# VH-VL binders against f1miw6, part 17

Target 1, 251 residues: f1miw6
Amino acid sequence: MPHFAKPLLRNIITRNLFNSIKKKQCLQYLQTLRTLQYDGFTTVYFGETDIPESLVTGEDFSDGYYMPTPTWCVVHAGGSQGWVPWKYRMFLRDELCIKQEDNLFFEFCDVVKKAYGKCAIVVKERRRQDATRPKEGKETEAQAHVPSVVNLTSVTCCPEVAKSYGHKLLTLPSPYNYLNPLDSAWSSLKWFIINNRKEFCLQSVDGVYSYQYILFSDLISKGIERINLSKWRTITTKVRRWENYYLGKLS
Short names: E, the ipSAE of ESMFold2; O, the ipSAE of OpenDDE; V2, 0.75 times the mean of E and O plus 0.25 times the DockQ between their complexes.

## First folded at step 4 (VH-VL; framework fv_acasunlimab_arm2)

Design p5 (at its last look DockQ between E and O 0.02; V2 from the best seeds 0.00; counts 0 for: pae E 5.7 > 2, placed apart)
Fold by ESMFold2, look of step 4:
Structure p5 (fold): chain C 251 residues (1-251), chain A 119 residues (1-119), chain B 110 residues (1-110)
Amino acid sequence: as target 1 above (251 residues)
Amino acid sequence: EVQLVESGGGLVQPGRSLRLSCTASGFTFSDYWMSWVRQAPGKGLEWVGYIYDSGSTYYAASVKGRFTISRDDSKSIAYLQMNSLKTEDTAVYYCARDIWDSSGYFDLWGQGTLVTVSS
Amino acid sequence: DIVMTQSPSSLSASVGDRVTITCQASQDISSYLAWYQQKPGKAPKRLIYDASNLETGVPSRFSASGSGTDYTFTISSLQPEDIATYYCQQYDSLPYSGLTFGGGTKVEIK
């Protein structure tokens, strides 16, 4: 029997300590958020979603052929005031993975300062993968199939940049993702894309041939527009009910 | 060894009472919400009731006033006390754990215990 | 309170077929919806949470989407091991009211 490797995963996982840390993080987040709201900060949720090209085209990934599927990343922000009056951004997955947009968060902070004054900017914590893919016995550079490489799109959200505009940057703890109304907005956008992609394809039926055109940016813009102020208020009201529950549970 | 095990099912007459137990192992029971879900033979899933880690309870309208959910965190056991049983209560009863972040959906289920209510 | 109407109640399809199951909620549930698979004689297993997120280890042929009142679950290429009954379940009623399941969809191979 090799005595080199110990069963470290069995010994280091203390589920109750992990739960306590995450409950404390959630309570700290909620107490900070409520203090900022009382002090006149406008809450703004800033985030991103991935839209695979297959969702837009309706084409299935064919079995038996290797076919990389490109993914678009949409970056936007919103809250109980609706979408921030800021032009959302779209990036190709490969382009965004190569370059991080250093000025994008700076520009965003300037826009929300002008629109709302001081803001509490909430960004969702990236998911942890502490026990999903442990490294067992073999260490090679070619075998990096860990979930930590799932999100290849990012915007650098620097707390010092937010502070320079009078904002406060908050991180929403990962186990409490349901306190983020953007996730519901992203689901609505993806649903709109699935149900309207054919209607937004331009085609000519003149003469003998027809042509199909997909106006991707127009489809996305219309989908975002359909998530109006009324829907934003519904989503944020439900998020506030959850916040009140957690504040009562965790205090 | 993370598991839930239901017990206490059996044959009972209408109007009588029965208590089910759900024994938890392999996790910190006191941190979790627990639920009872039932499934009549050949039918779909029906939520019965919920007990929060605080001890607060909520019930489906079909069982409210007849069923009581409780928990003993020191023994890691959830209970379902079923009074005034009806033939319509015949089902496999599952206990289920919600995840510790209180998302309202069930990541761990027991194997179920059959309750038959008939003469 | 929140009624989940799931369609169809049963279906039969060939291996490799695309299978689509729908759930409609009686009110806006804001994507607070999960999908479960139950194989005969077994307890249910969660496949999807928050309307569209696949659980870790679930095959990529499973997908789902939806918002508001309308939700869809898809198996892109049906396999023999996918014979099961599938359920949607809303949790928008939390923390102060009860949960509800759809009526279920029995999937068989023809």
Scores: ipSAE 0.068, ipTM 0.575, lowest interface PAE 5.7, mean pLDDT 77
Fold by OpenDDE, look of step 4:
Structure p5 (fold): chain C 251 residues (1-251), chain A 119 residues (1-119), chain B 110 residues (1-110)
Amino acid sequence: as target 1 above (251 residues)
Amino acid sequence: EVQLVESGGGLVQPGRSLRLSCTASGFTFSDYWMSWVRQAPGKGLEWVGYIYDSGSTYYAASVKGRFTISRDDSKSIAYLQMNSLKTEDTAVYYCARDIWDSSGYFDLWGQGTLVTVSS
Amino acid sequence: DIVMTQSPSSLSASVGDRVTITCQASQDISSYLAWYQQKPGKAPKRLIYDASNLETGVPSRFSASGSGTDYTFTISSLQPEDIATYYCQQYDSLPYSGLTFGGGTKVEIK
């Protein structure tokens, strides 16, 4: 009978430990963020969202034939100041080797430096899919491994690059992704797409092709533009409330 | 009715201690952060400190080390223990609630209780 | 601590006048600012939160705006019942540096 309790207990302990570690990471993130803010760093959230073509076309693949539709990746940044005055980028995730524009993060860092000065650039932690195998071994001191590099799907964010521009790169712990206001902005964008895609459809598509040509770039641009400063303020305020809550709760 | 009621104010000599109570009713007290704010006679509002739902506390520099905020969620009461009172601590003391999702502004205030520190 | 400089400290205006109060923060507080009304002998009442959001039940003659370090509170048409002291309050620094109020603006009617 004792043998069956071991895996359950291990799982519970592991979950608890995991939760504890993640909580600590969250606290550290928040503390660092606040410190930087007090030090005069402007917080900028840099990230990406996926926009499947089906979202734009409205094709209900309800009939079980999930034809993988092309997925677009939109990269942009924002914060309490609204969208960063940087041109958002759009990439097609398909087979075409998203040429990691090696210089995109440099460009971004330069732009935010010019616009805001020193920035705390916040990015989401990408779950390394590969860490499946708990290597059993060493209690490596959870040194807050400032990841040497945070890879977005299309952009490599390097702390050293950020630093060279006077910025600080922060990684938002994965369980707390909702502390990224950019996610709310992306949700708003997606909502806009869903509700306004018809207005961006070109009527002249010859009846044979069921696919309505959508001015996709215009749709995205307008969707982004609609997330004005007021909306950003609302979103960031909500996030800040959560941040404060966690800072208070986890401290 | 949702309300906060402060009590425990009075006249006290410098160097003495006083404990204020804030009794909450009409809402789930444990879900809210509680703050103390004071107002010297004829002066502006001054934040004194917070107590979070977790029990963590934060204080203004002016009262740090002298004042302690605590709470009893079972009784729906927040306390302000004031030690080493100074004449400058003379004020109406308000308790105010802050919901965690509001984080920093107060939606409910007590009527206040006057603390007079005088020789 | 973030210092909130509120101006003016007092003003007297006629009924129907536009009243404007300003609050300047010592640093960017990212619109984390509330405005309170305090009538004599009463506890403060929140009127505005998040720099520009009107509290439920507050008359529309009250408004506020601002960003960064500079914020403005406005009464579009002063009413007799608006006699009070008004305070700005920042909450940007929570929980590290606490909350700070402006010095207050006493609004009187001529």
Scores: ipSAE 0.043, ipTM 0.635, lowest interface PAE 3.5, mean pLDDT 84
ESMFold2 (binder alone), look of step 4: mean pLDDT 89; pTM 0.894

Design p6 (at its last look DockQ between E and O 0.04; V2 from the best seeds 0.00; counts 0 for: pae E 15.7 > 2, placed apart)
Fold by OpenDDE, look of step 4:
Structure p6 (fold): chain C 251 residues (1-251), chain A 119 residues (1-119), chain B 110 residues (1-110)
Amino acid sequence: as target 1 above (251 residues)
Amino acid sequence: EVQLVESGGGLVQPGRSLRLSCTASGFTFSDYWMSWVRQAPGKGLEWVGYIYSGGSTYYAASVKGRFTISRDDSKSIAYLQMNSLKTEDTAVYYCARDIYDSSGYFDLWGQGTLVTVSS
Amino acid sequence: DIVMTQSPSSLSASVGDRVTITCQASQDIDSYLAWYQQKPGKAPKRLIYDASNLETGVPSRFSASGSGTDYTFTISSLQPEDIATYYCQQYDYLPYSGLTFGGGTKVEIK
């Protein structure tokens, strides 16, 4: 009878340990972030969102034929100051052979340096899909491994690159991704797309065929523009409230 | 009714100690940060310190090392232990709550308790 | 520590007048500012939070705006019941960061 309790206990312990570690990481993140803020670093959230074509077209694939629609990836940055004065990038995810635009993060770092000075650049931790194999053994001291590199889908964010521009790169722990105001901005963008896509549709009739074209770039541009400074402030304020909550709770 | 009630104020000589209490009612006390704010007679508001929901504390430079904030969540009470009192510490002392959804602001105040430090 | 400079320290205005109070932070506080009203012998009451958000139940004659280091509190039409001292307060919670109030503005009616 004792044998069955061991796996359950292990799972509970592992979950609890995992939760504890993640909580600690969150606290460290928040403490570091606040310290940097006090040190005069401007917080900038850098990230990406996926926009499936179906979101733009409004095609309800509910009828079970999941035709994989192309997915666009939008890369941008923002914070309490609004959108970074940097031109957002759009990538077609299917075509994104990992041509890691090696220079995009450099460009970004330069732009934010010019705009804001020293920045705390916050990126989401990418769930390494590969860590499925619990390598059993070494209690490696959860040294806050500042990941040497944070890879977005289209962009490689390197702490050393950030540092070379006087910035600090921070990784938001994965369980706390909702502490990224950029997600709210992306949600707003997606909402805009859904509600306004018809206004960006052009109809063309070629003989017997009618075609619908969506001005996708315009749609995205207008959607991004609609998230003004006031909206950013609201979003970031909400995030800050949560940050404070966790600082208080986890301290 | 949601309220904070300060108690423990009074007349005290310089160098002495005094302990103030802030009793909370009508809300989940453990969810809130608690702050102490004081106001000298005829003067402005001065933040004294706060205690997080987790128990960590931070103090204004003016009281650091002399004052200690604590809390008893089971009793819904926050405390301000004031040691080595100075005449400059004479003030009405308010306790105030801070909730995460309005973090950094005080949405609820007690009525205050007067502390007079005089020889 | 962040210093909040509030101006003016006192003002006297007539009923119906527009009253403006300013608060300047020594550094960018990113709109994390509240405004409080304190009537004589009473505890402060929060009127505004997040630089511009009116607290529930607060009359619409009260408003505030600002960003960065500069913030403004406005009473569009001063009423007799508005006699009070008003305070700005920054709330940048750093781990182990302090809160700071402005020096206050006493508002009186002529």
Scores: ipSAE 0.398, ipTM 0.758, lowest interface PAE 1.4, mean pLDDT 86
Fold by ESMFold2, look of step 4:
Structure p6 (fold): chain C 251 residues (1-251), chain A 119 residues (1-119), chain B 110 residues (1-110)
Amino acid sequence: as target 1 above (251 residues)
Amino acid sequence: EVQLVESGGGLVQPGRSLRLSCTASGFTFSDYWMSWVRQAPGKGLEWVGYIYSGGSTYYAASVKGRFTISRDDSKSIAYLQMNSLKTEDTAVYYCARDIYDSSGYFDLWGQGTLVTVSS
Amino acid sequence: DIVMTQSPSSLSASVGDRVTITCQASQDIDSYLAWYQQKPGKAPKRLIYDASNLETGVPSRFSASGSGTDYTFTISSLQPEDIATYYCQQYDYLPYSGLTFGGGTKVEIK
């Protein structure tokens, strides 16, 4: 593992003039998280990542500007306990919806309740507002704010669903993505894909999606398995050190 | 020839000030973080402080508020301004180069300059 | 500040002996630890970084391991040119606790 991240993350924090709203949101997030941890909540990070087909095949499609590559979405969760003992989900991004978002989050909440008891479920803030996307134009003010729902592109994370299982749903503010250990896990997965894709890549001659899914699924599964409990503890420990630094700096 | 050369050490009385210089040659100084590390006679190493390529500084608790690190990238010089000196500050002072984005890579050290604080 | 407790403070060994030095951090430093060699009258030289990675040009008789709070440095076969003081150094919590060194281990030939 390259040792670039520590001083770069510190420099980003110290170089930027913090927006007072985002600074307050981050401080509130950290204070809430620490209170929940003190009260016996297990911290679990729930999220998704996109894996474009070009990452798996290694093909450069920049010369083929006319044809977008298919993208796979992986949904999983983890924390200092390792990956949640829950079957991760993998979706091909398509106009046809294969998964029901509400059922998936309900299932997830039940699994983590049985595994860990009450959890602080952390989800990264989405940079775009899903509720306003179809109506978002210049000067468009879509229907009233919906801050009670945090959306992944594939899963709706409802705070009331989490509460019904005794969990608390937290949103990590977008400018502070380096406080999300899932980002490190996703980076490790993508590096595994790059370094091992030739072993799992079979060139298709007829282009059926099921063939490509089988290839990607095996590679993804192996990549997730390589991020073991020891790696998760390393990642979460580094994030906690950054959390302490930022909490001390702002308070 | 890549090197760091410290200068400005000497004898000073308690409560006085002294300024050390670290002159760099043979590399692009502005790309690197710089640290000061000291060693009391017959004792171990103690990190003093750090200045990154953009000018922000960090200090050990033992010197915070008394010592100031600065740099002049146009001259390729790092400085250590030591104020309110104590006898406990008597040491050989080294400057050390670090690669930005890594606080632990002191791959180049100067020869050191002796600072003696006594009456 | 993260306190680095290094032991022993000194040792004597014969040429060819295996030498072991330990460092304990007051909190988990997650392998952000380096080992330095300092010969008398000279500046320190980094031998090992990130707890176990050998610097280019450092002889293979030097090695190190560890994680969490406990770290070990080993010279598999001591040579006369290895007479020096050895220091561990953590570099994890720069903005809060800075960089800290262990107290040093003076290695002598018997």
Scores: ipSAE 0.000, ipTM 0.382, lowest interface PAE 15.7, mean pLDDT 76
ESMFold2 (binder alone), look of step 4: mean pLDDT 88; pTM 0.887

Design p7 (at its last look DockQ between E and O 0.34; V2 from the best seeds 0.00; counts 0 for: pae E 10.1 > 2)
Fold by ESMFold2, look of step 4:
Structure p7 (fold): chain C 251 residues (1-251), chain A 119 residues (1-119), chain B 110 residues (1-110)
Amino acid sequence: as target 1 above (251 residues)
Amino acid sequence: EVQLVESGGGLVQPGRSLRLSCTASGFTFSDYWMSWVRQAPGKGLEWVGYIYSGGSTYYAASVKGRFTISRDDSKSIAYLQMNSLKTEDTAVYYCARDSYDTSGYFDLWGQGTLVTVSS
Amino acid sequence: DIVMTQSPSSLSASVGDRVTITCQASQDISYYLAWYQQKPGKAPKRLIYDASNLETGVPSRFSASGSGTDYTFTISSLQPEDIATYYCQQYDSLPYSGLTFGGGTKVEIK
């Protein structure tokens, strides 16, 4: 009967403390979201996903040596009304890191305003966002609210830009990713890629990267189109059931 | 048998109080959100208030501050305490169970109990 | 508060007729809308949830559709047992929002 309780108890206590803090943040998020919905705001989930080239090609790096492979970032938005009528964006990770990130969120806010009126725009909280703060002294200003700017890896989402269109920007706490219907939509897209990549695996002798981009873009476009309004309703209904569960449980 | 049974209705003068009970049977009451819905004679349905499985409550503006919803999970009973009653509160009062998946629509209703508020 | 405008308030139709009832929300409620049937002297009974899904055991002559702000409920061939008042109900923004019903549609046989 070996007894290993002490290390596990410290881990359990630490994890319970973090869970308690994040549960309070989740409750505040859900209360704010539901108040906005009652006030006539349309909920729109804005986010990104990474699609490594190996997902498309099927290459297996576990059997051999490491080769640099590009990763594509797809940015889109949707909700119970389906995909936002906004052309999704696709970036090669290295190319995006050196380019300006300006105006994309501004354009998005304009499009959803025209399509739906005032929106509650939900983005996932980036982990370690508070950890990027310097450890210098006390802040003279009270820090009762989330950070002033919420960033995706490829896009800056400014609350003041959203506010200027009558929108409200909300941050979904990171431990609660299943409250984000975009995660299910991204999973469906990746499943579509895996099942259809053979139809799009064509190469030419020259211009390989340009040809791969065109085929890749077409594959992603078709995968997004397959996630229709009926699928979005299934996804958002499942998320709403989880939201109701946590609101009832945490309240 | 899965059912809800309301009791406690009757004739009450304006300004007085009345408590309604909703007795649940045949299901795990503590897992469900409960609502009260009323219907004035010859009129449509009006939602009164909600009580969550965790015990928090929310009320329609017409009754907020005057009505209190509570629950006793050990007895499987929901209550509606109605204070400062007005003639406009005259209605059949139903208790209703939210769906198991907490969607916000009601899959089980009681038979209703009549509350008449008159001089 | 989300206002549900239901039309018509009453109607009369013959057995076998197609009956259509509409419900309009004051704002986009996505598809979070249910339809209830209430027979005289009885509690309401849910027929349809999530705008278009029939409850188990509901006859196939009942159907509904809609999204956003505009919703429609249809009885394809009216039967004598369908005499009732029908209500729509929104449940968007729960559990912290109020629930609202349409004003009801009383359906009678000529």
Scores: ipSAE 0.027, ipTM 0.552, lowest interface PAE 7.5, mean pLDDT 79
Fold by OpenDDE, look of step 4:
Structure p7 (fold): chain C 251 residues (1-251), chain A 119 residues (1-119), chain B 110 residues (1-110)
Amino acid sequence: as target 1 above (251 residues)
Amino acid sequence: EVQLVESGGGLVQPGRSLRLSCTASGFTFSDYWMSWVRQAPGKGLEWVGYIYSGGSTYYAASVKGRFTISRDDSKSIAYLQMNSLKTEDTAVYYCARDSYDTSGYFDLWGQGTLVTVSS
Amino acid sequence: DIVMTQSPSSLSASVGDRVTITCQASQDISYYLAWYQQKPGKAPKRLIYDASNLETGVPSRFSASGSGTDYTFTISSLQPEDIATYYCQQYDSLPYSGLTFGGGTKVEIK
């Protein structure tokens, strides 16, 4: 009888520990964020979203033939001030090695410095797929390992680079990714795409064949533009409410 | 009815202590941050301090080390313990609530209780 | 601490006049600003939150705007019942910095 209880208890303990650690990380994140805000840092959320072509075309691949459609990655930043006055980037995730534009984060840091001064740049923690192997042993003191580098799919965010511009790079702990207002912005963008894609479709008839073209760049641009400052304020206010909730609950 | 009621104010000599109470009714008290705000006679509003739902407290520099905020969620009461009172602490003291869905501004106020610190 | 400079400290206007109050923050507080009305002998009442959002039940003659460090509160047509002191309040730096109020603006009718 005791043998069956051990795995269940281990799982419960692990879950509880995991939850506790994550909660602590969340609190630390929030405390750090607020401290930086107090210190005059402008909070900027930097991130990416994937836009599959199917989202744009509206093709219901319901018939089970999942043809892998190309996926676009949009990189942008925003916050309480709206979109950062930085030109968003679009990358095609397919076979073409998204040449990590090594300089994109530098460019971004420079732009936000010019626009806002010192910034707290918030990025989402990417789950390192590789950490699957629970190395058993050392109770490594959960030193808040400020990851030396946060890799977005298309961009490498380096704390040292951020620092060189006077910024602070923060990593939003998973599973609290919903504390990133960009997610709401991206959702709004995707919603816009779904509902307005037809307006960006051009039909061309070449002889016997008809082609439909989607002005994809325009669609994305207009979608981004529609997320105005008012919308950003609404989104960031919601996030702030959640932040306050956690600060209150976890403190 | 949703309300906050302050009590415990009065005349006190400098250096003495006074404890104010804020009794909440009509809402789930435990879900709200509670704040104390004071207003000296003929002066503006001054934030005194917060107590979070988790019990953490924050204070204005002017009262830090002298004042303590606490709460009893079972009784729906917030307290302001004021020690080492100064003449400058003379004010109407308001309690106010701030919910999680509110971001640091007060949607409900008590009517206030007057504290007079005088020799 | 974030300092809120509110102007003017007092004003007198006629019924129907447009009244404007300004609040300047010592640093960028984004839009985390509220406006309160306090009538004599009464507790403050929140009128505006998040710089521009009108509280439910507040007359439409009240409005506010602003960004960064500069914020404005407006009464489009002053009414007798609007006699009060108005306060701006920032909440940008919670919890590590205190909430701070502006100095207040006493609004009177001529």
Scores: ipSAE 0.334, ipTM 0.741, lowest interface PAE 2.8, mean pLDDT 86
Fold by ESMFold2-Fast, scan of step 6:
Structure p7 (fold): chain C 251 residues (1-251), chain A 119 residues (1-119), chain B 110 residues (1-110)
Amino acid sequence: as target 1 above (251 residues)
Amino acid sequence: EVQLVESGGGLVQPGRSLRLSCTASGFTFSDYWMSWVRQAPGKGLEWVGYIYSGGSTYYAASVKGRFTISRDDSKSIAYLQMNSLKTEDTAVYYCARDSYDTSGYFDLWGQGTLVTVSS
Amino acid sequence: DIVMTQSPSSLSASVGDRVTITCQASQDISYYLAWYQQKPGKAPKRLIYDASNLETGVPSRFSASGSGTDYTFTISSLQPEDIATYYCQQYDSLPYSGLTFGGGTKVEIK
């Protein structure tokens, strides 16, 4: 056997294992979600998105990747009934420590319980970043080892907390983005920002442009409101069709 | 040996019909969605249509009503039946395999087959 | 149909240069965007999916980002083997409507 044959075989095995693991995770997720829906649980998708200041100024997004700009993190949740009746949160990521409100997820669980009763709360599989972002390359292999429960970078989502309110916390595997309607909502928000950014007033402080929090939050609020019940129904119908397809394919 | 091989291309007169075949090997053909994508000489890529595992089909507006996609899973072959051909249908036709997750992006392409519609 | 506008249509750059290509959708496509590389006489090869995910085996000099209607593809240090035409493709319309490609960007070495 040539010496190069062993590395090639291990790579093929690793790729096949990754695919197998993710398909199994997706199938388990879908089966659990459908069981909860049949039992009367309301599905809510809880997550976050980053709004870099370059989005408002019209800078190339790739420039922000190589030259970090101040970025706002927006946290919200929604589903087939529209946005949840919970005040969305917005945090500045900047270069300082990001503070998480220890009681935020408790408040969220209480609000959706009062609004909908028992909920299946779906979060995407993602890990809170440390001081530095991981190097790129071989991400598929790294993802094969990702645990089922991860935190949003701004909010700690505890399964025990969800359960104490009668909810179930579910983690959606990262390769199956089509099964999360919240990503479509976030894209619509960013599209709204791009097309309505003329409402922003840029302030220059010592030669550096800065946004006024109140004006920025107003633009975000308007963008969120434009993602109305009709839009959410369209998005969730598409997700439901994909779910039905995957359940038939993966079973 | 995971591959797609197109065949059936050639010269055809306007208003006539032509059938292209795409033979798959090295994978479980029945598990995948299949698409046809074309490229006119010196131009960009244009999606033509797709067929799901299970047989449902969807088409680009430019070919709807004239082209039909079908598949024979027992032979691992996808077909593109082209009727009422126009000169603007002249292109290299690729068959492409949708990712295993059926996401709508393509992970495997054939080499392409040229269809020239001219008198 | 969702219209994909890609720019520039062509560019010439030197080896080692940073190359950026943009793709704009006529409506929000929710990160459902892939990037393909096509060398002369060859079939396209997928490099990027879901707007920013690099395909296994593709060199790290290729990257992409974007959201909503605006997306970018970057080659951080152009190499001779990168000479090709690059295409973006949206798939937000699935499973019940058509896929659309951008017009392509031809990358050449000056």
Scores: ipSAE 0.006, ipTM 0.427, lowest interface PAE 11.2, mean pLDDT 77
ESMFold2 (binder alone), look of step 4: mean pLDDT 89; pTM 0.908
ESMFold2, look of step 7: ipSAE 0.007; ipTM 0.505
ESMFold2 (binder alone), look of step 7: mean pLDDT 90; pTM 0.909
OpenDDE, look of step 7: ipSAE 0.018; ipTM 0.597

